# Ledger of designs, part 15: VH-VL binders against DNA-directed RNA polymerase III subunit rpc9 (rpc9)

Target 1, 130 residues: DNA-directed RNA polymerase III subunit rpc9 (rpc9), of Dictyostelium discoideum (Social amoeba) (q54lp2)
Amino acid sequence: MKIIKKDKEEIITNFEVLQLLKHKRRIEEQVLLNEFVNNVIRYLETTPASKQTIESVKECKKSVTKLADTSGCKILTGEMLQILNIAPSSEVEVHLVIEDCEDRIDAKEVLKEIKNSLGEEAVIRDEDNL
Short names: E, the ipSAE of ESMFold2; O, the ipSAE of OpenDDE; V2, 0.75 times the mean of E and O plus 0.25 times the DockQ between their complexes.

## First folded at step 10 (VH-VL; framework fv_rocatinlimab)

Design H5 (from F1 with light chain T30E; at its last fold request DockQ between E and O 0.76; V2 from the best seeds 0.74)
Fold by ESMFold2, look of step 10:
Structure H5 (fold): chain C 130 residues (1-130), chain A 123 residues (1-123), chain B 107 residues (1-107)
Amino acid sequence: as target 1 above (130 residues)
Amino acid sequence: QITLKESGPTLVKPKQTLTLTCTFSGFSLSTSGVGVGWIRQPPGKALEWLAVIYWDDDKRYSPSLKSRLTITKDTSKNQVVLTMTNMDPVDTATYYCAHRTYDFWSGYHFDYWGQGTLVTVSS
Amino acid sequence: EIVLTQSPGTLSLSPGERATLSCRASQSVEDSYLAWYQQKPGQAPRLLIYGASSRATGIPDRFSGSGSGTDFTLTISRLEPEDFAVYYCQQYNSYLTFGGGTKVEIK
């Protein structure tokens, strides 16, 4: 269930937020809270989180982490969070989530691992919902 | 029951090429999250990492030794082979292969090691 | 390259005593990607701790790791006769480097 940890705190991905909210017990009298939760769920279901599973997220983290293992670079916790939340679909997007990517890691290889684990169509751009 | 065993020559002349084979059991190098690495230890000295090969055939080498090292695998034979060129007496060491595994929180690490093989480089 | 400096070089203690081994990095080891190994004469290294504080499979509770950034510690709460060995720290944040070792010997 919990996917990313930093120091003493656990950082929660959009996938984990979506799972928590969909399984949240509702108290019928909390009309405004229930409406807010519904709105958040509706938004998150337009993001990559809606197409993810615990297994695809774990596989992505494992494969992307391997690219930095035994190398001179490191994928930072915040960068891993953004990879999972954004699910980059192009090398340009990889460069946006990994600071100084050219000097650290091959964006083509990162993108390949993201696609192999999270899928080629990981991002929903729904102009009609927004 | 993961086990690894190093094999190869124990005596090598300077300038020759060393070829070591790691034969393992209890895991498959086709499994995502798995690798095999090589580490050496000169007599009475600290450990030094040499190379790693991963399940997807990705390879990493120690930057100071990269020009002399080649690592390959044969998944069907459960073997990993390390080749090191231009051997020198300073390369005399016990050479270990080790299983590299993934932990979700802590990344990759070496958890099981072979017994090692001493390689002596002398005329 | 991250250089690891272990101290002390030799630690002379009696069974039952607490051992505290230090590993200092020349630059920050991010995400606590640091491991500890035990090595007895004529044997391969044995993984004790990974991720700075996670005990490997089959490692007794008397072994514990702590620290972050540049300063890491291995603690053996109550030394047993089989614990007298050489201990190495190893970082896997940037390439892989090992410390020089701390020999824990019987007083």
Scores: ipSAE 0.716, ipTM 0.884, lowest interface PAE 0.8, mean pLDDT 89
Fold by OpenDDE, fold request of step 22:
Structure H5 (fold): chain C 130 residues (1-130), chain A 123 residues (1-123), chain B 107 residues (1-107)
Amino acid sequence: as target 1 above (130 residues)
Amino acid sequence: QITLKESGPTLVKPKQTLTLTCTFSGFSLSTSGVGVGWIRQPPGKALEWLAVIYWDDDKRYSPSLKSRLTITKDTSKNQVVLTMTNMDPVDTATYYCAHRTYDFWSGYHFDYWGQGTLVTVSS
Amino acid sequence: EIVLTQSPGTLSLSPGERATLSCRASQSVEDSYLAWYQQKPGQAPRLLIYGASSRATGIPDRFSGSGSGTDFTLTISRLEPEDFAVYYCQQYNSYLTFGGGTKVEIK
């Protein structure tokens, strides 16, 4: 899977981390490093990152960014990161991710874009993994 | 190549409604991540954003002028229309339409502009 | 509303000189939300820089953008005769606003 080539440092999502680590695991044979990498990989595989693709992440970012575009507010980089990593499945969760959401952006619209881009399967948390 | 062209009346009377059309080529407003916006510039003054419409028919307006502005699109004709009501001499300006595009790292921005059309509001 | 203040209002320089234009925001603006435009008399604005530091397609290397937070800079390393124009910064962090412009004129 292609890693997003970054000309400028912005955000590194759990998805990207997962992909990078998987790649590293393939090319490196250091036992200690492998143990750490494997543990992190294992963890991330329990998160929405495991259900994401580079396309879905890009689409989500594009769509969510549009919501704030030319609006009275912005979605902070950290908030975007959380949106992608947590993949909110309810308006309440969106409110938890975006500070002062009610005063800034429509949580319903944010949720809609998340679902449309990442898919319903990506936003559904396995209750058993929490 | 992306091109945009503004058309409409160049003279409007006070209190009348201005209708401007942006006809564009080189892109489609059905493409995800694409928008078309309007920006004006009074003679010798700075630029002022008016409105933008996106591929999904989402519309955004300047807060100060929102009540007077309406933006619509006809994707099949590659046209975007801006209406502005209750025109006043202070609204005399060159009006531009511009292509708005998405970049992964930098978000949305205006990258191509029409040549603009001067609209004079006078009795 | 974020107000962009550009300085100086007018910059008088000779061809070959370095131009440094400032854009200050009344509030913090993410780098991705800052753009620079060039406008010549009787012409539409032309995008120079987006994302604070990314050159638009076809823009010469002598143009560069930098900055973060509330302070942004457009630099023209060596002025060409065609570079004498008005330059605007733009933000879309909160709605969309332009600076008042800096006129780069020939000394």
Scores: ipSAE 0.794, ipTM 0.917, lowest interface PAE 0.6, mean pLDDT 91
ESMFold2 (binder alone), look of step 10: mean pLDDT 90; pTM 0.911
OpenDDE, look of step 10: ipSAE 0.365; ipTM 0.810
ESMFold2, fold request of step 22: ipSAE 0.679, 0.658, 0.661; ipTM 0.868, 0.856, 0.855
ESMFold2 (binder alone), fold request of step 22: mean pLDDT 90, 90, 90; pTM 0.909, 0.906, 0.910
OpenDDE, fold request of step 22: ipSAE 0.788, 0.027; ipTM 0.914, 0.685

## First folded at step 11 (VH-VL; framework fv_rocatinlimab)

Design J1 (from H2 with light chain T30E; at its last look DockQ between E and O 0.74; V2 from the best seeds 0.61)
Fold by ESMFold2, look of step 11:
Structure J1 (fold): chain C 130 residues (1-130), chain A 123 residues (1-123), chain B 107 residues (1-107)
Amino acid sequence: as target 1 above (130 residues)
Amino acid sequence: QITLKESGPTLVKPKQTLTLTCTFSGFSLSTSGVGVGWIRQPPGKALEWLAVIYWDDDKRYSPSLKSRLTITKDTSKNQVVLTMTNMDPVDTATYYCAHRTYDFWSGYHFDYWGQGTLVTVSS
Amino acid sequence: EIVLTQSPGTLSLSPGERATLSCRASQSVEDSYLAWYQQKPGQAPRLLIYGASSRATGIPDRFSGSGSGTDFTLTISRLEPEDFAVYYCQQRNSYLTFGGGTKVEIK
């Protein structure tokens, strides 16, 4: 979902989509639309977005952005979006989200900030999903 | 309201170490998203960033000066200290400390600055 | 390693005129990483604009910022006597650097 504003497109996180859909006004006559919205909500409830809060998302962005602040380290806006949507739980996953990560930022530091802000219980692991 | 004030020597001899203290009020350096940075301005020249320290004790230094700089904080005293070694006459400048704050949309920026202190490096 | 080149070096104008200040980056800068500061003689810098276009607290509407990528501008729609100062752009996309400044002075 992209929100187009005056000077640029804005991309929103899965958490923001989930919040919008949960608070969407329902028109009972729109049965097919309501079913589609319910299905999207059901899917997003299985992702890290369901364990996030406004506060944890803000904290994650704040602390991960700090790693690139005033340094030669680089985190692109799209990469930050992917960090929030995926909630990487390992250095390998961080390397998948941040293009050429080894040349740009320390994946251990990124992972540490993700865990400190989103919490270890908020990150998804394969063995926990079954 | 947020205020910051720089203190330290105004005259330093070449090769000596400069120690500057930033004393602040109106915020806590324990607050997530907060930092304090140091910026200098030689007379008649542009601003030059030196260092920043964040609430979690993370530190960043200007790469050209990193070997000469140390930044520390004492959150109980509301102070940040900058140490710069091997001073040279080219380091003569007004030194500012500034509050570093986080905006969700735009990231980090310096919003409040101290009045600055002039440090002259001369024999 | 991003160099910010400000132009003009000096802008001589009268009160009431429009001022347009340019900041060109040697590499692309994300909008969120670009700020503008005002500095009057003997005073500390004052944050005007962050995120390329967002006004800082207490900054009047006559100040506006725009641009993206490598080209950014600060516009003062109608100069007031207190606006005669030096203006610096600043980026944090790669370390933190300031432009050389543009002095806005009374003609």
Scores: ipSAE 0.487, ipTM 0.746, lowest interface PAE 1.8, mean pLDDT 84
Fold by OpenDDE, look of step 11:
Structure J1 (fold): chain C 130 residues (1-130), chain A 123 residues (1-123), chain B 107 residues (1-107)
Amino acid sequence: as target 1 above (130 residues)
Amino acid sequence: QITLKESGPTLVKPKQTLTLTCTFSGFSLSTSGVGVGWIRQPPGKALEWLAVIYWDDDKRYSPSLKSRLTITKDTSKNQVVLTMTNMDPVDTATYYCAHRTYDFWSGYHFDYWGQGTLVTVSS
Amino acid sequence: EIVLTQSPGTLSLSPGERATLSCRASQSVEDSYLAWYQQKPGQAPRLLIYGASSRATGIPDRFSGSGSGTDFTLTISRLEPEDFAVYYCQQRNSYLTFGGGTKVEIK
């Protein structure tokens, strides 16, 4: 969150946004700004971001990236972002996030790494979010 | 300070199996995000990746050489071992082991290398 | 398999001059998947750039990496005597492959 490469477009996860906004909410004095921030926070708290930690997100990204490392498989940056934000809980969901997954990477392995890193509780979504 | 050192026979006969050991210090292969790989370089030629092993015992091999390669680790000894079967004179090269690390922005890369060991395959 | 073509094969320059090395990929490579290495005679390769443009620890600022897609460039703004070596680009988008190398030699 604190490390920003100036020469590249910054892509951040919902978790990072959530943490940033919560921090902002604590320091801001403007009511209207706080209301807006609270609305966004409320939304993000309904997503997997609310069940994630800095450590789990980092571990997930690390583990999933490894699946593609030095292999015939690849995971695009945008796909990685979706993996973290959506936190797929089934192979089907992995296929929805990774285009042509069956031709690129083993969805089962991806799912396994997601569950191992984010935790079962963080991957399980409420039915209302489907 | 991270250091790696290759050891093993410098002369191998055709059809024999090469066994190289990478002994390292300054890091642990139990650390998440850490790997150790092997790269070779024939005299006067370009680099060729062979294999890599990660902290979680995940193993990756060059597709063209996969059937001949085996990589293992002994975390307690800070060692990684590469075996290559059915050696041929064409496999004569300097063999390097290298530390592979994870960066949150760019992913994995080889940041530290051993000095390499020249392996000659000859009758 | 992604093939990396480096050009030129040999670059003859004098100290103080600017060096521009090209690495072209047969397929698109994500920026994060491209790295550059320096290899001096009789030595192991040394990481220069990772993620196409990130300078490794201890690497002088005269080294810079740029590019995207299929075209990547390593630039040495002002060549020092110790910079004369062979430079390799490397991708990990599909398995792991190296370019053929560019030799930077003294003119």
Scores: ipSAE 0.634, ipTM 0.863, lowest interface PAE 0.9, mean pLDDT 91
ESMFold2 (binder alone), look of step 11: mean pLDDT 89; pTM 0.908

Design J2 (from H1 with light chain T30E; at its last fold request DockQ between E and O 0.59; V2 from the best seeds 0.68)
Fold by OpenDDE, fold request of step 22:
Structure J2 (fold): chain C 130 residues (1-130), chain A 123 residues (1-123), chain B 107 residues (1-107)
Amino acid sequence: as target 1 above (130 residues)
Amino acid sequence: QITLKESGPTLVKPKQTLTLTCTFSGFSLSTSGVGVGWIRQPPGKALEWLAVIYWDDDKRYSPSLKSRLTITKDTSKNQVVLTMTNMDPVDTATYYCAHRTYDFWSGYHFDYWGQGTLVTVSS
Amino acid sequence: EIVLTQSPGTLSLSPGERATLSCRASQSVEDSYLAWYQQKPGQAPRLLIYGASSRATGIPDRFSGSGSGTDFTLTISRLEPEDFAVYYCQQHNSYLTFGGGTKVEIK
C-alpha cells in the first residue's frame, strides 16, 4: 500500500483514501464491507484522485506550500487538502478553495503550480462533472 | 552530512553594505524542496528571519528589511550570498545561514544551521 | 505579522524535573507551521520540534511538542544537564517569526 508517510495522524487526501480502500478491498472478504468500500471507490474514481499519483500529490503540495512559505501568504491545511482533492483548473476554482484568496495568495501562481505538478490531464474540468 | 558556514566582514561601518556568503555542503540548491535562509540575532536578543532563497531561485524577504536585502545563489559553488544595505549599529548581530527543507504536511523548516558570524556595525 | 509570546521568560529548574514552556501566537497558526529550537550560549540554534509535535532527527524522546491554534507547548519530561539553554518557538504561517525565548536555567 502506497500512502504518504506522515509523522503524525493527519487528514488524508482522496488519493490516499482511494489507495487505502483499494488495498482494503483486496484483504477484506465481507460482502457488506466490500459493498461499502466499492461504493466509495467508485465515487473517488470519478474525482481527480483517480488521475493522481503519489508523486504528483507530493509535488503539488511541495510546490504550493512553497508559494506560501515565509511569505505573507498562507494556505490552511484544509485548503491544501481541497486543492489536492479538487485540483482546480481555473483561477475561479482556486478562489473557491481558498477563502479570501486575493488577500492571501496569488491564485495564478497556485494554479500554475497545480498544473505543473498534477498535470493538465489530472485536472477535472467542471464540465466533465456535469 | 549537511554543513553551512557563514563568511564575510565582521566589522562594517554605518551606511555601508554588508555582504555575507554562506558556503554549504551535503546538499545541493538544485534539489527540489531545498532552500537556504538567513537569520540574525542581536547580542542577547531573539532571532530574526531575514531572507530565504529556494532551489528554483524564488526569494523571500522579511517585510521590514526587504528594501535593504538581496539574496542570491550560486548553485555551482554551493553558495548563497546576502547583501544588506545601509547598515546601522542596530544591525549588529550574529548572522546565521540555515538549510531549509520540506516535509509533507509540516512544510518547510530550518533543520541545519551554520555556526554564525558576528557582524559589528561601528564607526 | 504573527507575534509569538513565550512564557515564562526564565524557568529555573533542577536536573530531573519536568519543564513546560509555552508559546502563544497572536493569531492562529497551523500546527504544521510551528517549530521549536534550542540554543546554547555561543552556539547556533538547533531544531527540536517541527510541525508542532514532530521531533527532529536526533532529538531525544524527552522533548515533546504539543498544542494548536494559538497555544503551543514544549515539554522536557526530565531535564538533563545539557538541556539548560534558551528555547525559541517559531512560526512560518505568515512570513517567519520567532518568539522571545524562554531561558531554562539551573535552580
Scores: ipSAE 0.797, ipTM 0.918, lowest interface PAE 0.6, mean pLDDT 92
Fold by ESMFold2, look of step 11:
Structure J2 (fold): chain C 130 residues (1-130), chain A 123 residues (1-123), chain B 107 residues (1-107)
Amino acid sequence: as target 1 above (130 residues)
Amino acid sequence: QITLKESGPTLVKPKQTLTLTCTFSGFSLSTSGVGVGWIRQPPGKALEWLAVIYWDDDKRYSPSLKSRLTITKDTSKNQVVLTMTNMDPVDTATYYCAHRTYDFWSGYHFDYWGQGTLVTVSS
Amino acid sequence: EIVLTQSPGTLSLSPGERATLSCRASQSVEDSYLAWYQQKPGQAPRLLIYGASSRATGIPDRFSGSGSGTDFTLTISRLEPEDFAVYYCQQHNSYLTFGGGTKVEIK
């Protein structure tokens, strides 16, 4: 599942790493590798990646990309990666992820799209859809 | 099949306000990842982007024309309306509306266009 | 604003020949933010290529797009009679602008 490309390079998100590691075949002879993989999984379970789905990540990318579409702003590959990995929960965090955010894009709108896709909309259905 | 059709006056006088309607079928403007844009082309000249409206009612305008443009939608009627104020003979052009769609890797692009409507501005 | 300069302005070729159309941007454009359109007289533009190199639905293999950064190319490997038209490149890296067009005409 490839979420982000930069030119000819593929860059993977923490969500993608977590999915790959959880589905990795284990070889008992590789004791140190297996222990390392377990430690990485434990770390990633403490990050927003553990609450994400393919659908929520796709919706986040779609809606955040729309905010910059046909505007004077572009969301850089690294900025999109950080949005998905960190899942900013405040305007301050959005400003940390997007360089010169104040002159490029409305942080309130970015935060709204992140919450609607990663925090609330895509992972947990609301009561309206019984 | 996605289709779009432009309608409105074909002749306006200088200083008047132009209102154009894009009526479409084969998609809903309430669908995530969808927009409708307006592009114009003066006779014998290149294309010029004017505005886009997205499914969530976000709007973008060409920076050189933004003070003269207003774009709105009526999702239930499958219509998008463009209003352009203070028309001038240099605004004589064929006006197109076009469907804007999202591709996961390449972002947004215009894939289907209406046939266009010629608007002449003359004194 | 990113200015797109297309060259040549006019390309006179015979059916069966290869056409190479250039689009040069005043600033870098991400590969995925460039499109190519074909327009025949009296008709609306038709999307050929999006994302610099992806063919739109129904576009034959003879059309291909390439390039990155500031230099992009549309190639028509073997011109058909229906390919004589004007071609526009378009970027949406910053707002949305079109090139001035390249007219491909019968020699």
Scores: ipSAE 0.666, ipTM 0.857, lowest interface PAE 0.9, mean pLDDT 87
ESMFold2 (binder alone), look of step 11: mean pLDDT 90; pTM 0.925
OpenDDE, look of step 11: ipSAE 0.566; ipTM 0.852
ESMFold2, fold request of step 22: ipSAE 0.618, 0.630, 0.628; ipTM 0.826, 0.834, 0.824
ESMFold2 (binder alone), fold request of step 22: mean pLDDT 90, 90, 90; pTM 0.915, 0.918, 0.920
OpenDDE, fold request of step 22: ipSAE 0.792, 0.771; ipTM 0.916, 0.905

Design J4 (from J2 with light chain S54K; at its last look DockQ between E and O 0.66; V2 from the best seeds 0.64)
Fold by ESMFold2, look of step 14:
Structure J4 (fold): chain C 130 residues (1-130), chain A 123 residues (1-123), chain B 107 residues (1-107)
Amino acid sequence: as target 1 above (130 residues)
Amino acid sequence: QITLKESGPTLVKPKQTLTLTCTFSGFSLSTSGVGVGWIRQPPGKALEWLAVIYWDDDKRYSPSLKSRLTITKDTSKNQVVLTMTNMDPVDTATYYCAHRTYDFWSGYHFDYWGQGTLVTVSS
Amino acid sequence: EIVLTQSPGTLSLSPGERATLSCRASQSVEDSYLAWYQQKPGQAPRLLIYGASKRATGIPDRFSGSGSGTDFTLTISRLEPEDFAVYYCQQHNSYLTFGGGTKVEIK
C-alpha cells in the first residue's frame, strides 16, 4: 500500500493507481519504463485494489465516513485511505489502521461497513498483505 | 428539486411530548449517502443540532438531548419523524429539518433546509 | 465538546466593502468537517461553504473560505445588498456544533 500525492495535495488509493497504470498509453521506445509499469501492475494485482471498482470504493468511503459523521468518534481521511488500501478483514487489522481505535470507534462497526461495501472476496488477504 | 417541510403542533404545554414530521421530495432516503437531520433555533439565538438519521437507519443524537429524542423514518412515505419528550419553555424554537448529503472528498454536509416551524412551549 | 467562537459578533459595513469573518475552534477540526451558513431574517439557513473552502452550488465567487486546524475564515470580497445577514460556522469533527454567529449589517 502506498500514498501518492498530486500537486493539489490529493492522496489517491492503490485502486486509483492501478486504474491509471492499466489505462496508461505505452510508448514502445520506453522499454525500462514499460517494464517498471508492468511490475507495479503485477504487484497491485496481488493487493485488494485488484478486486475493487470505482463503485465499491465510493460506497466504502461513503459508509465508513458516515460512522464519524455527527458522532463522537473520528476517522481521519488518511485512515480512510489505509482502510481502502488494506481492506481490513478482522478487528485486529482495523486496530492497526485506526490510531487509538478503542478510544475512537467500534472496530466491529468499521469492519461491517467494509464488508458490506467492498464485499467478502475483496477483504481476502494472505499474511504478507498486512 | 429537493424540498423539505416541517409539520406538527405550534403550541405545546410543558412536560408534553412534541412530535414533528419532515415531509420531503426530490430524493429518496433509501439512497446511499443520504440522511435527514433536525436543527433548532431559539428566538434570537444560534442554531443547535438535534439528530440525524441515515439511509441505512443509523441514527445520531445530540449528546445533551439524547435521552429526550427519538428519530425514525418511513422511506416509502418520504417522511422523517422527530419526537422530543418532557418539553420545557427553554425548548421554544424554530425547528428545521435538512437534507444531509455526501461529497467524496469533503464528507457530509447539510445542503437543503426546510422553511422551519416555530414551536412554542407555554402554559 | 468542540466550541466554535465567531468574531466579531457584529460587523457593520457598507456595500462594496470586504468582510472578513473569523471562526475559532476549541480543538483542531479537520478541513472536511467545517462549513459556513448564511441566514437572512425570517429565512432558513443557506449553505455557503463546506470542506472549509468549497463553495456550495449556486454560491457566487465573492464568497471564499479558508483556514485549518483551529482558525477558519469566511471572506466576502465585495459586499452586495443581499449579503447583509447572519453567518454561522459549523463543525462535525465531533458531534455537530454551530458557532454563535456573526451579524453583518449595513453601516
Scores: ipSAE 0.647, ipTM 0.841, lowest interface PAE 1.1, mean pLDDT 87
Fold by OpenDDE, fold request of step 14:
Structure J4 (fold): chain C 130 residues (1-130), chain A 123 residues (1-123), chain B 107 residues (1-107)
Amino acid sequence: as target 1 above (130 residues)
Amino acid sequence: QITLKESGPTLVKPKQTLTLTCTFSGFSLSTSGVGVGWIRQPPGKALEWLAVIYWDDDKRYSPSLKSRLTITKDTSKNQVVLTMTNMDPVDTATYYCAHRTYDFWSGYHFDYWGQGTLVTVSS
Amino acid sequence: EIVLTQSPGTLSLSPGERATLSCRASQSVEDSYLAWYQQKPGQAPRLLIYGASKRATGIPDRFSGSGSGTDFTLTISRLEPEDFAVYYCQQHNSYLTFGGGTKVEIK
């Protein structure tokens, strides 16, 4: 998600959105008045965002970015956002997030960094959504 | 404050190996997100990246010079060493080491540089 | 390898004038992977801008970076005497490369 401030765009993760909305809800003390906000919070709580911390997100971004830094590999901003929001739990999922992954970066290394930073419990699993 | 200083020979003969040491302070290579890189600049020319080493001992090299370069670190001494084999007069340049750091959503960058050391390759 | 082409090669201006420096990439570069450096004669490069538009610590407001994709710009709103130097753009979207530099000199 991008927040546009005049001439500057800021990218925010689902985790950050969730934190902001929860904070807003606490301040307003009107939890049920904004159905839209509550629905968004509920949705995000079913995603890896609910299991993330600011530290884990930062670490993941840092370590995954390093994989591509000063290398022939690259990870696009949009792909990084998806990595953080989806928290791939398999090499296949990494390939789904990173376009032409086989030509760009080692999916195994990406997965390893995701698991090391976000933790295995924060990784999305199919069974968690059932 | 972060400081870096390059040291090594200022004169090298052709085909010899150059060994440069970067001694730094104000940071540790044990810190996640930290790296140290080498960049050179021939007189009156543009900058050229050579190599970088990260806190986890991951190493990256310029593709064109990879076969000639080796970068290592001694975290306990706050030193990074660059070796470059088969030196040629074309390799005459000011060699810089630089601190590489990460910023969230802003990637890695060289935020602090050494003063550089001029290395002349001549017979 | 991504080639960065900077233009103009030399920019002659007077103090107080606006300087606009261009950096064009041979292929698309993520914003987070583009930086600008200043180098004065006999000195090491100094980081000005990273992430295409973020000023490094201690960099005056008169310096600003903009652009995306293949076209990036460094702007100095009002040149100070100390701003006359060579400026390099740098990318690490693919390996790490620098532009050829733009020399900002006194007219």
Scores: ipSAE 0.801, ipTM 0.917, lowest interface PAE 0.6, mean pLDDT 92
ESMFold2, look of step 11: ipSAE 0.583; ipTM 0.817
ESMFold2 (binder alone), look of step 11: mean pLDDT 90; pTM 0.922
OpenDDE, look of step 11: ipSAE 0.563; ipTM 0.854
ESMFold2, fold request of step 14: ipSAE 0.567, 0.609, 0.587; ipTM 0.795, 0.822, 0.811
ESMFold2 (binder alone), fold request of step 14: mean pLDDT 90, 90, 90; pTM 0.919, 0.923, 0.921
OpenDDE, fold request of step 14: ipSAE 0.777, 0.772; ipTM 0.906, 0.904
ESMFold2 (binder alone), look of step 14: mean pLDDT 90; pTM 0.925
OpenDDE, look of step 14: ipSAE 0.623; ipTM 0.867

